# Ledger of designs, part 12: miniprotein binders against Putative cysteine synthase

Target 1, 336 residues: Putative cysteine synthase, of Sinorhizobium fredii (p55708)
Amino acid sequence: MLHTTVTQLIGQTPVMSIDVPGRNATLVLKIEKNNPGGSMKDRMARSMVIAALQDGRLPPGGTIVESSSGNTGTGLALAALEFGLRFIAVVDHHAAPDKIRMMRALGAEIRYVEGDFREDEVAVVERQRLAAQLGAQLPGALFMNQSDNPANPEGYTGLVDELVAQLPDGIDAFVGCVGTGGSMTGISQRLKRNNPAVRTIAVEPAGSIVFGKPGHPYYQSGTGTPAGDEVGKVLDYGCIDEGVQVTDTQAFETARYIARRKGLLVGGSTGGAIYKALEFIGAGKLTGTVVTTVADGGEKYLGTIFDEEWMAKRRLLDPAIAAQLDGWLFGKARAA
Short names: E, the ipSAE of ESMFold2; O, the ipSAE of OpenDDE; V2, 0.75 times the mean of E and O plus 0.25 times the DockQ between their complexes.

## First folded at step 6 (miniprotein)

Design q1 (from p1b with K7R E11K; at its last look DockQ between E and O 0.07; V2 from the best seeds 0.00; counts 0 for: pae O 7.5 > 1.5, SAP 70.839 > 70, placed apart)
Fold by ESMFold2, look of step 6:
Parts: structure tokens; sequence; C-alpha cells
Structure q1 (fold): chain B 336 residues (1-336), chain A 116 residues (1-116)
């Protein structure tokens, strides 16, 4: 199909399957890194902007405000460019310089919070407060508020429709990451409406507070709810059958494994979701068609997850993870 | 009913399935030719797809049906300006401000027009 706008390139992403030998299961990866902004967040960004324009909360030629230096910020920058809007991204000084440059290249205006914030809750809270303040005070501006915005999960219903068409024999389980809860909620609710028997498993970083565990620092980006932040109001716990945690080491070593063994560069949160999906399959807890998303690409993490010195300095290398993955994917042939 | 169809079309809009949304919106307009929200959404989608002339025509129809919605005036003026018709955009904004003298949206657009 011949498209005329960049936002028309959002969605219709491919799937890739990995058979798990010796288990009655196939792991299916929905390749959301292929969206034009590089992540599944393009879907929710478009949804939130269209909803705000259509109900008049955001005037034509107006200004979007959001607290994000990551995938949501990129998606909103794309949407703002295509729908004739301005975008102010509220960030802190911990934001990766390449992510800032990407948003600026797409026309975003960058606003830094005041102060010298470390890796703690106060930077997250202050970013959100400044974003809300700008949305309320600037004429024609609107804080998108992704964590509480119902158009966030609604933006993922098309992803499920694509999966159903791509996998006509059915979907038995979905293993997804939980950040704001938008994708987990939107995908899980839609899947369960199609098939109430679908198993839905939410994966959060160890140290995330989404499922009531004690908070501590973690390196996974674009996923989880750190201590000091609130769980997004869009998260519907009722559509989640099980919440589990994955360590940074498990997530990042899995991302590195998938790159080396499958040629697919995935992000850290995707590595975590793949690790847990394979763990559940290996334990016999999941069978049939098990879907997870490649939420973003590993290309964004070449200076971190895929940098041996960066990993070693943070004590994240663990060769036992690759051995464990070999055991799950090659079974008895590698058990000896 | 046309309201149920409109609600269905709106969901397609949020998913970015504009062609499917347009087909349903056109059915709404077939049933109710003066459905202002359907006309507005048809015009907006035409703008997003680059069908400028059709978009302008449809926004004008939306204003004829419901001149009390400030959003339609703001969109028409913005579209006229962005497509190189600033004189017409000014006239739309001036007429809109006669009806909505307190509208910050229309005032902001008029000020933006003056800067260029």
Amino acid sequence: as target 1 above (336 residues)
Amino acid sequence: SPEELFRQAYKYLLMGRFEEALKILEEVVKINPDHPRALYNIAAVHFWQGNTEKSIETFERAIEVDPSNVLYWAWLAFLLYRTGRPEEARKVLEEGLQRFPESERLKELLERLKKE
C-alpha cells in the first residue's frame, strides 16, 4: 500500500516465530520496533493526540506537553509534526543525549527540570509536575498525561487486530511489559474479549512496584514503575492473570543472546519479556502460541546493553543466562 | 443508528484506520446529511491525508450546520492559513471572534497569523 504520511506507517508490523524444541509451544514476536518512531509507543501517541484534537481539548496548532525523554516522546514528536502541533518534552539531566537529539531532530522543544536530581523519585515527580504546569499555564497547551490517559491503552487495539489476522490458529498467551500499563491493558483486554481463555502475564523489572514488591533501582528503561512514582491509572489489574519480575541481568543478557543467536536487536524490556516467556514455556506453564512484543529495537542500546564495558562496570554480565536459554531452546540435546 | 455508527468510526480514527473510519462516517452523513460531528471528522481526516480542498469544503459545511462550535472555526482558519490563503483565514477568524469574543483559541490563531 502506498502511504503519504509518516503516521500511516505506524502499525501493520510483522511477526516472527521461534519454535521451542521439546516443548509444545511457539514463541511469536510482534516486531513493534519497526514503527517509524522505533517503538510501539507510536500507536498510543497517535491515539492520544487524535483524541485530544477531536474532543477540542487541544486546539489546531496547539502545543503537546509530556514528561518523556524516551519512546513516548519520540512518538509524540512524530504525531505533533504530522498533525501540525508543537511539542514540549519535559526531561531531566539524566536523559540520554542521543534521545534528546532524536526528539529535537523531529522538532520537539526540550525543557529541563530545575535542580541536580540523581537516580531517585524526585526527578520523576518534578518532571510530571512541570509538564502538568506547562499544560495548564501555556495558552493552547495540553499535558497528554500518558499514565492516566484512556487513549493510551485504546491505541493498542489495532495491534491485537493485526495479531489475530496474522495468527489465525489462535493465541494462547501474551507476555508483555508493564510501564504505564497502557499496552498491557489495551492488548490484554482486547485479547480476552476475543478469547477469555488467553493467559496474560505482565513482566516488570525487579525493583518496580507495579505488583506490590519493594522498590529498588533498576536499569531497564521504558518499563516498570520505580519507587517514588505512581502506578498508572490506565493499568487494569483485572485483565492480568499473573505479574512477575525480571532482573536487569536476565533482561539484558537475553537481549544480547537474541541478537547473537537470532540476528534481532531488541531492547532491554523485550529481553525481559522473552526471558520470562521462555521460562514459563520451559516450566510447562505455557503451551501453544505465546506472543510477546519487541517493544523497541536494540539499536537504541548499543552504548549500554550491547557494550561489554558498560555491562561489566555495572556487574550485569552473567554467562549462566545464555546457558539457561540454551537449555530452554535446545532441550535434552544440551542437558549433558 | 447514526450515533452508533459515529461511535464506531471514532474508534477507527483512534487506531489510525482512517479509510475505514471515512467509510463509516460517509454512511452517517448519508443517513443524516447535517450531522456536524461526522462532517467535522470527515474534514479532519481529509486534512490529515493531504486532501486540502475537500477538507476546506467540508469544514465550511460543518460551520453551516453548527456555527456555534468554535473548534470548527479554528480548524478552518488554521487550514486556510497553512495552505497559503491567509486573507481568507483572517476573515474566518474575524467572523468567528464576532460570535466568540472570549475565545482564546481564535485570538491565539489571529496573533499567530500576524507574526507571518
Scores: ipSAE 0.328, ipTM 0.732, lowest interface PAE 4.3, mean pLDDT 88
Fold by OpenDDE base, look of step 6:
Structure q1 (fold): chain B 336 residues (1-336), chain A 116 residues (1-116)
Amino acid sequence: as target 1 above (336 residues)
Amino acid sequence: SPEELFRQAYKYLLMGRFEEALKILEEVVKINPDHPRALYNIAAVHFWQGNTEKSIETFERAIEVDPSNVLYWAWLAFLLYRTGRPEEARKVLEEGLQRFPESERLKELLERLKKE
């Protein structure tokens, strides 16, 4: 059947396997960058909108509001188009211009948070406040509040169903990034319902506070909970077997490595998840079929993660990471 | 069944086919006058079509059927305000806040009325 709307292109993403030599393990990448918005967030965005419509919290032609300058906003813009809604994205001055341009191109209205924020200060709290305010002031409008929206994790049930069908021999482990917690929760809960023995590893940036470690600034975008923010209520710690941290350098160098060696452009958070997955496999902590999602594509980070000057200026380059990855994937101990 | 009809109507709503949806929703309400979702959607469609008075009347009925839905109160108050009936809007908000004292939506609407 021919697709007639862009939202019909959400889901049914391919998988790619990476063999890990010398280990009884295979790394499987679920290529969620192939969603029409370019990320796995398309799933949860659509889910949240559908839930709101079904609950009667949005009228036909209503307005959805969300604090997002990235993947969620893009997904919500697509969902808004599907259901004839308006979308207001609340952003801050740190939002990547290209991401804003993308949302605008899809018909989103952009609202900027007002205030003097430091270059390094993520105005997450203020964005949420403004989004909540806009949702409250306009009848027919709804603040989506992705971090606390139960339809967020529900949006990933279909992803698991696809994986189960694609991997008939079973899934032994899932390594996922944790931001709002929606994908980690939704995927992990569903996997464990199918097989309670599935191991789930949640990966956050070094500097994130999700697992109770001290917060500090980090460059990874769209993942983790920064200091001063609150962990999303959608996160279910009960379905997470282990929470770990990955550094910006590990994440970004891994993303760069995957591009050069495998020809796949992955985002920074995905780089981090892949790094940790391989680390666990290399250590013998994970065996069998280990699944990681490619949450978004490296195409969005060509001027940052994939720009050597950008990386160098921030002291994020480390050739040792590539050597480590070679060791895991090709069995070649490159002599440091 | 009323529920089957509602599902059909809702499909049309999601497609933006409002006239077709309204026709079916009216049938739902005839069969089940206390169907709160049907009344809500009728009211919403009337609003977007510019039939504000019909929308107000329908939301009033919706509140009678299901007074526990804070959204109906917010809609009604807003519509009253927009149609130049601020005192009635205030009354609705005050009554709503008695039922829902923690509703940020109703509070914000009330504050908006006070500034103007």
Scores: ipSAE 0.015, ipTM 0.267, lowest interface PAE 7.5, mean pLDDT 90
ESMFold2 (binder alone), look of step 6: mean pLDDT 82; pTM 0.738

Design q2 (from q1 with A44L; at its last look DockQ between E and O 0.63; V2 from the best seeds 0.00; counts 0 for: pae E 1.9 > 1.5, SAP 75.037 > 70)
Fold by ESMFold2, look of step 6:
Parts: structure tokens; sequence; C-alpha cells
Structure q2 (fold): chain B 336 residues (1-336), chain A 116 residues (1-116)
């Protein structure tokens, strides 16, 4: 098909499988890093902008505002460019310079929060306050508010329709990361509408507060809810069968393992989801077709997860993780 | 019913499945060829698919059917400007402002087009 816009390139992403010998299971990866902005967030960004244009909240030539220096910001920059809008990304000075450069390359206007603050404390609250203020006060502007915007989870229903068409024998489980809750909610609700028996497992970083555990620092980006922030209002706990935590070491060593053994560069949150999916399969808790998403690519993490010095300095290296993954993928079942 | 058809089309719009949404919106137009809400959504979908000339034509029809909706005037002017027709865009905004002299929306757009 010959498309004429970048947003038409969002979706229709491929799947690949990893068989797990000795288990009655196949791990299926939905390759969402293939979206034009490099992540599954392209889907929700398009959905939120379309909803606002369709119902008239956002005028032609208007301005969208969001607190993001990550994948949501990239997706909104793409949508704004294609739909003739301006985009103001509200960030703090801890944002990775390459992520800022990417948004600027796509035409985003960058707005930094001002004032004195601790490293993370003021930035969390002040970024969202400034984004809401700009959306309310600038003429023709609208704060997208991804954490409370129903068009966020709704943007992922097409992902499920693709999966159903790609996997006609059915889907037995979905293992997904939870940040704002948009993708976890949108995917899980649609899957359960099709098959109420499907297992849905939400993965958060150890130190994230989504499932009520005590908060502590973690290095995983684009996932979880850190202490001091609020869980996204779009998250529907009712569609989640189990919430689990994954450590940074488990997530990052798995991402590195998949790169070396499968030739697929995945992001850190994807490494966490794969680790937990394989753990559940290895324990006999999941069988059949188990789906997870490659939410973004490892190309964004070459200076961190895939940098030996960065990992070693933070004491995140653990060779036992690769051995454990070898055991799950190529070993015999532990119960027999 | 038209409301059910719009609800179905909206779901496809959020998925970016514009072809499916258009098929449903066209059924609404078959029932009422001058339905302004259907014309608005069809025009938007044409724009989102990159069919800007068709979008312009459809917004022109929407204005003809319902000249009281300021947003149609704003969209038409915006699309004319983006296709390299800035004098036509200004005429549309000026005509809109004659009809809606208190419209801050049209005033803002005219100021942006002059500056940009």
Amino acid sequence: as target 1 above (336 residues)
Amino acid sequence: SPEELFRQAYKYLLMGRFEEALKILEEVVKINPDHPRALYNIALVHFWQGNTEKSIETFERAIEVDPSNVLYWAWLAFLLYRTGRPEEARKVLEEGLQRFPESERLKELLERLKKE
C-alpha cells in the first residue's frame, strides 16, 4: 500500500515467536518498535489528537501540550507535524538530551520547568502543573493529559485487532508493562472482551507503586509509577489478573540477552516483560500462546542498558540472569 | 440509526482506520446528503488521509449546508493556506469574520496565518 502521511504508517506491526522447548507455550512478540516514532505510544498519541480534533476541543492550527520527554512526546510530535499543529513538550533538566533532540527534530517546542527543586521532587509535580497551565491559558491550546485521557487506552484497540488476525488459533495470555495504564488497560479490556479466560499480567519495575508496593528508585524508563507520583486514572485494575514486579537487573540483562541471542534490540521495559513471561511459562503458570509487546527499541538505550560501563557503575550486571534465561528457553522443565 | 453509525465510525477513527470510518460516514450521507456532522467528519478524514483537495471540497459543502458553524470556516481557511492558496484562505477568514465578528477563533487563525 502507498501511504501519503506518516501517521498512516502507525500500526500493522509484525509478530515473531520464540518457542519454549519442553513447555506447552509459545512467546509471541508484537513488534511495536516498528512504528514510525519507534514505540507503541504512536498509537495513543494519534488517538488523543484525533479525538480532540474530531470533537472540536482542538482548533485547526492549534497547540497540543504534554508533560513528556519520552515516547509519548515523540508520538505527539509526529501527530502534530502531520495534522498541522504545534506541540509544546514540558520537560525538566534531567531529560535525556537525545530525547529532546529527537522531539526538536520533529518540530516540537521544548519548555523547561523553572525554579529551584530537588532532583525529582519538584519536576514531577511542576511539569504536570505547567502543562495544564499552558493548555488552559494559551489560545487554541489543549493539554492532552495522557494519564487521564480515555483516548489513550482506546488507541490500543487496533493493536488487539491486529493480534487476533495474526494469531487465529487464539491468545491465552498477555504480559504487558504498566506506566500510565493506557496500553495495559486498552489491550487487556479488548482481549478479555474477545475471550474472558485470557490471562492478563501487568509488569511494573521493582520500586514502582502501581500495585501498592513501597516505592524506591529504579532505572527502568517509560514504565511504572514512581513514589510521589499518582497512578494514572486510565488504569483499570479490573482487567488485570496479576500485577508483578521486575528488577532493573532482570529487565536490563534480559534486554541484553535478547539482543545477543535473537538479534532484536528491545527497550528495558520490554526486557522486563519478557523476563516475567518466561518466568511464568517456566513455572508452568502460563501455557499456549503468550503475547507481550516490544514496546520500543533498544536503539534508544545504547548509552545505558547496552553500555557495559553504565551497567557496571550501577551494579546492574548479573551473569546468573542469562543462565536462568537459558534454563527457561532451552532446559527441561523443572517439574516432572 | 445515525447516532449508532457515528459511534461506530468514531471507534475506527481512533484506531486510524480511516477507510472503515469513511464507509460508515458515507452511509449517514446516503440517508441525509446534507448532514453537517457527517460532512465535517468526512472532511477531517480526507485531511488525515492526505486527500486535502477532497477535504477542502467537503468543508466547502459543509459551510454551504450549515454556514453557522465557525469551525468549518476555520478548517477551510487553514487547509487553503496549507495548499499554497493563502489569499483564498484570507478571503475565507474575512468572510467568516463578517458573519461572526466576535469569533476569537477566526481572529486567532487570521493572526497566525499572517505571522506564519
Scores: ipSAE 0.595, ipTM 0.849, lowest interface PAE 1.9, mean pLDDT 89
Fold by OpenDDE base, look of step 6:
Structure q2 (fold): chain B 336 residues (1-336), chain A 116 residues (1-116)
Amino acid sequence: as target 1 above (336 residues)
Amino acid sequence: SPEELFRQAYKYLLMGRFEEALKILEEVVKINPDHPRALYNIALVHFWQGNTEKSIETFERAIEVDPSNVLYWAWLAFLLYRTGRPEEARKVLEEGLQRFPESERLKELLERLKKE
């Protein structure tokens, strides 16, 4: 099929399997970084815009507004281009410059929130407030409100259909990250409708409050619910069998490891999901076909997660993680 | 059923599979030629694919079928404007505002036409 629009390039992402020796399990990575915006958020961005247009909540030539750290904004920028819309991305002063540059390159207008925040502090509340304000005040504007938008999880149903087709022998478990809750909900609900026996594991950063643990700062971006924020209404706890936490060190060292050992650049949240998936497999808690999404690519984090100095300054390095991963994937300790 | 077909079409839209969606929607129109929702969705898909002229034609047909839907008028005017047909867009908006004098959408579009 010859595609003619960018939105047609969303989905139909490949899968890659990783064997886990000594266990009756295979880790399967759904490579969502291959979407045109570079992340799985392209799916939900398109879904939200289509729903708004079909419902008449978004007028022709209207303006979509969203609070985003980058991935959602990129997806919405693509959707705006395809559907003849304007897009305003609301960001804070600590937003990654390259993510802002990408959104601007795609024609997004960038609006900054006011305030004094720490590097490890996301101004989520103020971003949401400003986005809501702009959506209400600007003619023809609509605040997407991804965390509370039912079209968010709906955007991932196609991902499950792809997986089912790609894995005819069945899916036994899904390990996913939880941010807004959209992907976890959308994927888990659909998987369980197909097979109620599917195990679903939701992974959040240590310091996230989704599963009732105490909140504290963390460096993982685009995932979890920080202290002071509210869990997205789109999250369906009923479709989650277990909620677990992963540390920044575990997540980032795993991302670094996957690059070095498998040649795949994955983002930090993905690193965390892979770590937890392998941990569960190694402990015998998960067997069979275990699926994890590569939510975005490591290319976006070359100056952070993949920068030795950046990691060292923040005390995020731990060589023991690589040794654990070697144990799970090769049945041996890492040689020094 | 038309409802089932709509569900299938929507699934394809979410996947970006616009051609498959169009095929199903066209089938709905064959079953019910005066189904305004089907025409509306067809018009949208044409627009999303860059087939603006087909989209315009489809919205014109949609208005003929259901002139009470202000959204069709807004879309038609917008697309006419985007294709460099501002006078036609103005006429559509004026007629639309006669029918829907309180429509903020039509008023906004008319104001945009005056400024640009």
Scores: ipSAE 0.584, ipTM 0.826, lowest interface PAE 1.0, mean pLDDT 93
ESMFold2 (binder alone), look of step 6: mean pLDDT 84; pTM 0.779

Design q3 (from q1 with A44V; at its last look DockQ between E and O 0.60; V2 from the best seeds 0.00; counts 0 for: pae E 3.2 > 1.5, SAP 70.704 > 70)
Fold by ESMFold2, look of step 6:
Structure q3 (fold): chain B 336 residues (1-336), chain A 116 residues (1-116)
Amino acid sequence: as target 1 above (336 residues)
Amino acid sequence: SPEELFRQAYKYLLMGRFEEALKILEEVVKINPDHPRALYNIAVVHFWQGNTEKSIETFERAIEVDPSNVLYWAWLAFLLYRTGRPEEARKVLEEGLQRFPESERLKELLERLKKE
């Protein structure tokens, strides 16, 4: 189809399999980094803006506000540009510089929170507070509020429709990252409507509080619920069969492994989801067609995850992860 | 029913499947020409697809059907302004403000046009 706007290019992303020899399973990657803003968040950003314009909460030429230092902000900047809106992104100084530059290139106004925070902590609560304040105080403005916005999970139903068409033999499991809960909820609910037997595994960073574990700082961006924040109201625990944690080391070393062995640059949260999917396959807990998303690309993390000095300074390097992955991918994990 | 069709169209809108949504929304308008949000959604979707003149025509139709909806006036003025028709946008805003003298949205748009 010949499209006339960039938001019409969101979705219709390809799938790719990773061969897992010696296992009764196929790992399928939904390549969401191919969206025009570089991540799956393009889908939910479009959905939230459409909903607000359609129900009149936003006037034409209005202002959207959101607490995001990452992919949601990029998706909202893209949507705001295309739908004729201003966008104010509320961020902190721990945000990846290239993600901020991307939002600026798309016309976003950047607002920084102030405060004294640890090196590996983000100011999520303060960002959310300032975003809500700006939405309430600025004329014609609206805080999108991704964590509590029903249009967030709804934005992912098209992803599932694509998967069903692309994988006509069926989907036995979905392993996805959980942050606000939007993608995990939207994808899992739709998959379970199509097949109630599908297994849904939610992956959060170690240190995230989504599944009731103790909170501590983590380096994975765009995923998890940090200590001091509330789990998003959009998260439906009822559509999740199991919640698991993945360490920064596991996630980042897996992203690095996949780049070297498969030629696919994936983001940190994707590395975590792949690690857990392979771990479950290797343990015999998942069989058949196991889907995960490449939520964003590794190209955004060349100065961090793919930088040996950055990883070493933070003590995130662990060669044992590559050995684990070799065992799972080449059929040796069960022999050991 | 028109309401059920509208809910189906709305889900397509959230997915960005605008052509599918428009087909259903047009059926809603055929059944219920005064449907509260169907004309609005048709007009806005045409704008998002780059069909700006069709969007303008549809907002003009929406105002004819229901002149009491401030958003129709605000959108029409905004679209006229964006397409290089500021005098027409000003006229729409002035007429809208006769009907909605308390509308901050229309006042703000009019002041933006005066500054340019």
Scores: ipSAE 0.431, ipTM 0.775, lowest interface PAE 3.2, mean pLDDT 88
Fold by OpenDDE base, look of step 6:
Structure q3 (fold): chain B 336 residues (1-336), chain A 116 residues (1-116)
Amino acid sequence: as target 1 above (336 residues)
Amino acid sequence: SPEELFRQAYKYLLMGRFEEALKILEEVVKINPDHPRALYNIAVVHFWQGNTEKSIETFERAIEVDPSNVLYWAWLAFLLYRTGRPEEARKVLEEGLQRFPESERLKELLERLKKE
């Protein structure tokens, strides 16, 4: 079947399996980077817009406003274009230039928050305030508020249905990243409805406050809840069996490793989820079919995660991570 | 049931599978030709697919079925406006505002027509 609309390219993403030697487990990657916006956020972006239009909360020809670091904004830009809407992306001055360029290329208007923030600090609160203000002040505008929007987790129901069809032998565990909480909630709830025995592991950056640990700055983007922000209301802790943290180094070195060893460019948050999934499998805590989403692609991070100098300058490199990964995936120790 | 069909259609909408959604929605309309929600969704999907004329026609039908839904009036006027039919859009808005004098959406659309 020939697709004629970009939104038709959302979903139906492929899966790739990775065998874990010596363990009764297989790691399955759901390749969500293959969505037209390059991330799984395309799903929830569309869901939120559709819900708003159907509920009459967003008028035809209206304006959607959102705070975004890039992935959500890209998804919303696609939705805005498709549904005849305007889109205003609220960003800070530390937003990745290429992500901004992508949103602009798709017709988004970019609004910057004011303030002096560190490179490793995300101005999430200020972005949300400005977005809310614009949503209230502009005629026909609606603030999407992804962290508190029930249509966010609803957008991932289709992802689970795809997985169930793709994995007829069943899914035993899901390891996902938690940012707003939408994907973790939407996927975990649906999986557990199908099979209550499914184990769900939520992964946040070290420095995130989702699971009650002390907040501190971290470099992983588009995931976690930073200090000073609030955990998204869409997050359902009841569908999460375990909440764990992954360091920037673990996440980024894993992303780098997957590129070199498997030829797949994955984003930083995905690297973290893969690391934790393999750690759990290696420890015997997870068995069977373990699913992790490739939330976005490494192509967006070539100048950061995949740049040796960028990593070194920030003291994020650790060769020991590659050795651990070799141990899990190939059953052999690597020389340091 | 029509409700089950709606749920299925909605699932496909979320997936961007508009052709499948339309097929299911058309089945709903066959069961209940005067179902305003089904007509609405069909009209919106046509718009999303770039079939603007079909969308306009479907919204016109939706208004005939349920003239009390201000959203249909707003959509129809908007689509007429976007397709370069401002006089028709104005007529729809004027009639709509007679029915819904406090509608901010209709007022906003009317203001847009005045500025352009």
Scores: ipSAE 0.042, ipTM 0.563, lowest interface PAE 2.2, mean pLDDT 90
ESMFold2 (binder alone), look of step 6: mean pLDDT 83; pTM 0.759

Design q4 (from q1 with A44M; at its last look DockQ between E and O 0.80; V2 from the best seeds 0.00; counts 0 for: pae E 2.7 > 1.5, SAP 72.976 > 70)
Fold by OpenDDE base, look of step 6:
Structure q4 (fold): chain B 336 residues (1-336), chain A 116 residues (1-116)
Amino acid sequence: as target 1 above (336 residues)
Amino acid sequence: SPEELFRQAYKYLLMGRFEEALKILEEVVKINPDHPRALYNIAMVHFWQGNTEKSIETFERAIEVDPSNVLYWAWLAFLLYRTGRPEEARKVLEEGLQRFPESERLKELLERLKKE
């Protein structure tokens, strides 16, 4: 079939399997970086816009507003183009320049929050406030509010349907990252409806507060709930069997490892999910077909996660992680 | 049932599978011409695919079926406007405002037409 619109390119992403030697388990990666916006957020962005249009909450030629660090904004920019809408992305001064450039290239209007924030401080609250204000004040505008929007998790039901079709022998476990909670909820709920025995593991950064651990700063972007923020209302804890944390070092070194050993550029959050999936498999806690989403691509992090100097300055490098991964994937104990 | 078919079509819409959605939606309209959302979604899919003229035609049909839905009037006027048919858009808005005098969206669209 010849596609004629960008939205038609969303979904139907490939899967790649990674065998885990010595274990009755296979790690399956759902390659969501292949969406036109470069992330799985394209799914939920479209879902939210369609829902708003269908409900009449978003008028023809209206304006969608969202607080985003990049992936959601990119997805919304694509949706805005397809549906004849304007899009305002609310960002802070710490937003990655390349992500902003991408949104602008797609026609998004960029609005910056005002205030003196530290470099390591995510002005999430202020971004949301400004986005809500713009949504209320501008004629025909709607604040998407992804963390509290029921159309967010709904956007991932199609992902599960694809997986079920791609994996006819069944899915035994899902390991996913939790940010807003939309993907984790949408995927886990649907998987469990199909098979209640499916194990679901939610991964958050060390320093995230989703599972009640103390908050502290972390470098992983687009995942977790930082201290001072609120857990998204879309998150359904009832569909999560276990909530676990992954460190920045574990996440980023895994992303680096996957690039070098498998030739796949994955983002930091994905690196964390892969690490935890392999850890669970290695410990015998997960068996069978274990699915993890490649939420976005490493191409977005070439100057950070994949930059040796950037990693070193922040003390994020640890060769032991590569050794662990070798142990899980190749059965080779690194000769110390 | 028409409702089951509609739900299936909606699923395809969320997936961006517009052609498949259209096929099912057309079946829904055949079975139930007065289905509250089928014509609307058909019109929207046409719009999303860049088939603006088909979208306009479908909204015209939707208004014929249910003239009480202000959203159809707004979309029709908007699409006419965007396709360089401002006089037709004005006529639609004027007729719409006769039916829906309190519609802020129709008023807004009319004001946009007056400025351009």
Scores: ipSAE 0.093, ipTM 0.606, lowest interface PAE 2.0, mean pLDDT 91
Fold by ESMFold2, look of step 6:
Structure q4 (fold): chain B 336 residues (1-336), chain A 116 residues (1-116)
Amino acid sequence: as target 1 above (336 residues)
Amino acid sequence: SPEELFRQAYKYLLMGRFEEALKILEEVVKINPDHPRALYNIAMVHFWQGNTEKSIETFERAIEVDPSNVLYWAWLAFLLYRTGRPEEARKVLEEGLQRFPESERLKELLERLKKE
């Protein structure tokens, strides 16, 4: 099909499989890094903007406001450009410079929170407060409020329809990351509506509070709920069969493993989801067709996850992870 | 029914499947030419696909069938301005403000056009 706009290029992403010999399972990767903004968040950003335009909350030439320096911000910047809107991204001093430059290249206006912020959780609350304030004060502005926006999970229904068409023999399990809960909820609800028996596993960083565990710092970005923040109201715990944690070491070593063994650069949260999917397959807890998403690409993490010095300085390297992965994939532990 | 078809089209819109949404929306308008949201969505999809003249024509139709919706006036003026027709945009805003004198959005758009 010949498209005329960039937002029409969102979706229709390919799948690839990783066979797991002797485990009665196939791991299927939905390649969401192929979206034009580089992540699955393009889908939810478009959905939230379209919904606001349809119900009149956003007027012509209006302004989107959101607290994000990550994939949601990029997706909203793209949507705002394509739909004739302005976008204000509310960020803090920890925002990666390249992420800021990307949003500016797409026409976003950047607003920094004021104050002396030493830990990410405090800045998240202040960013959301400022975003809500700007949405209320600026004429024609709207705080998208992704964590409490029903159009967030709704934006992923097309992903599921694609999966069903791409995998006509069926889907037995979905292993997904949970941040706001939008993708986990939207994908899981739609999958279970089609097949109530599908297993849904939600993966959060160790130190995230989504499933009631004590909070502590973690390096995984774009996923989890840090201490002091609220779990997103869009998260439907009822559609999740199991919630599990993955360490930064497990997630990042898995991303590095997939890059070296499959030539696919995946982000840190994807590494976590793959690690847990393979762990469950290796333990016999999941069989058949097990789907996870490549939520974003590893190209954004070349200075962190794929930088040996960055990993070593933070004591995140662990060659035992590759041996575990070999054992699950091939039925043998890596030689000591 | 037209309402069931519109609900289907709206879901396609949220997925960004604009061509599929347009085909269904056009069927809704065939059954109910005055469907309040179908004309609005057809006009917006034409704008989003770069068919700005078709979008303008469709907003003009939307105003004809439902002149009480301030959003149609705001969108029409915005699109006329974007296509280098500021005198027509100004006239639309002035007529809209006669009908909606309390509309802050129409006032803001008119003030922006005056400063150019």
Scores: ipSAE 0.488, ipTM 0.804, lowest interface PAE 2.7, mean pLDDT 89
ESMFold2 (binder alone), look of step 6: mean pLDDT 83; pTM 0.774

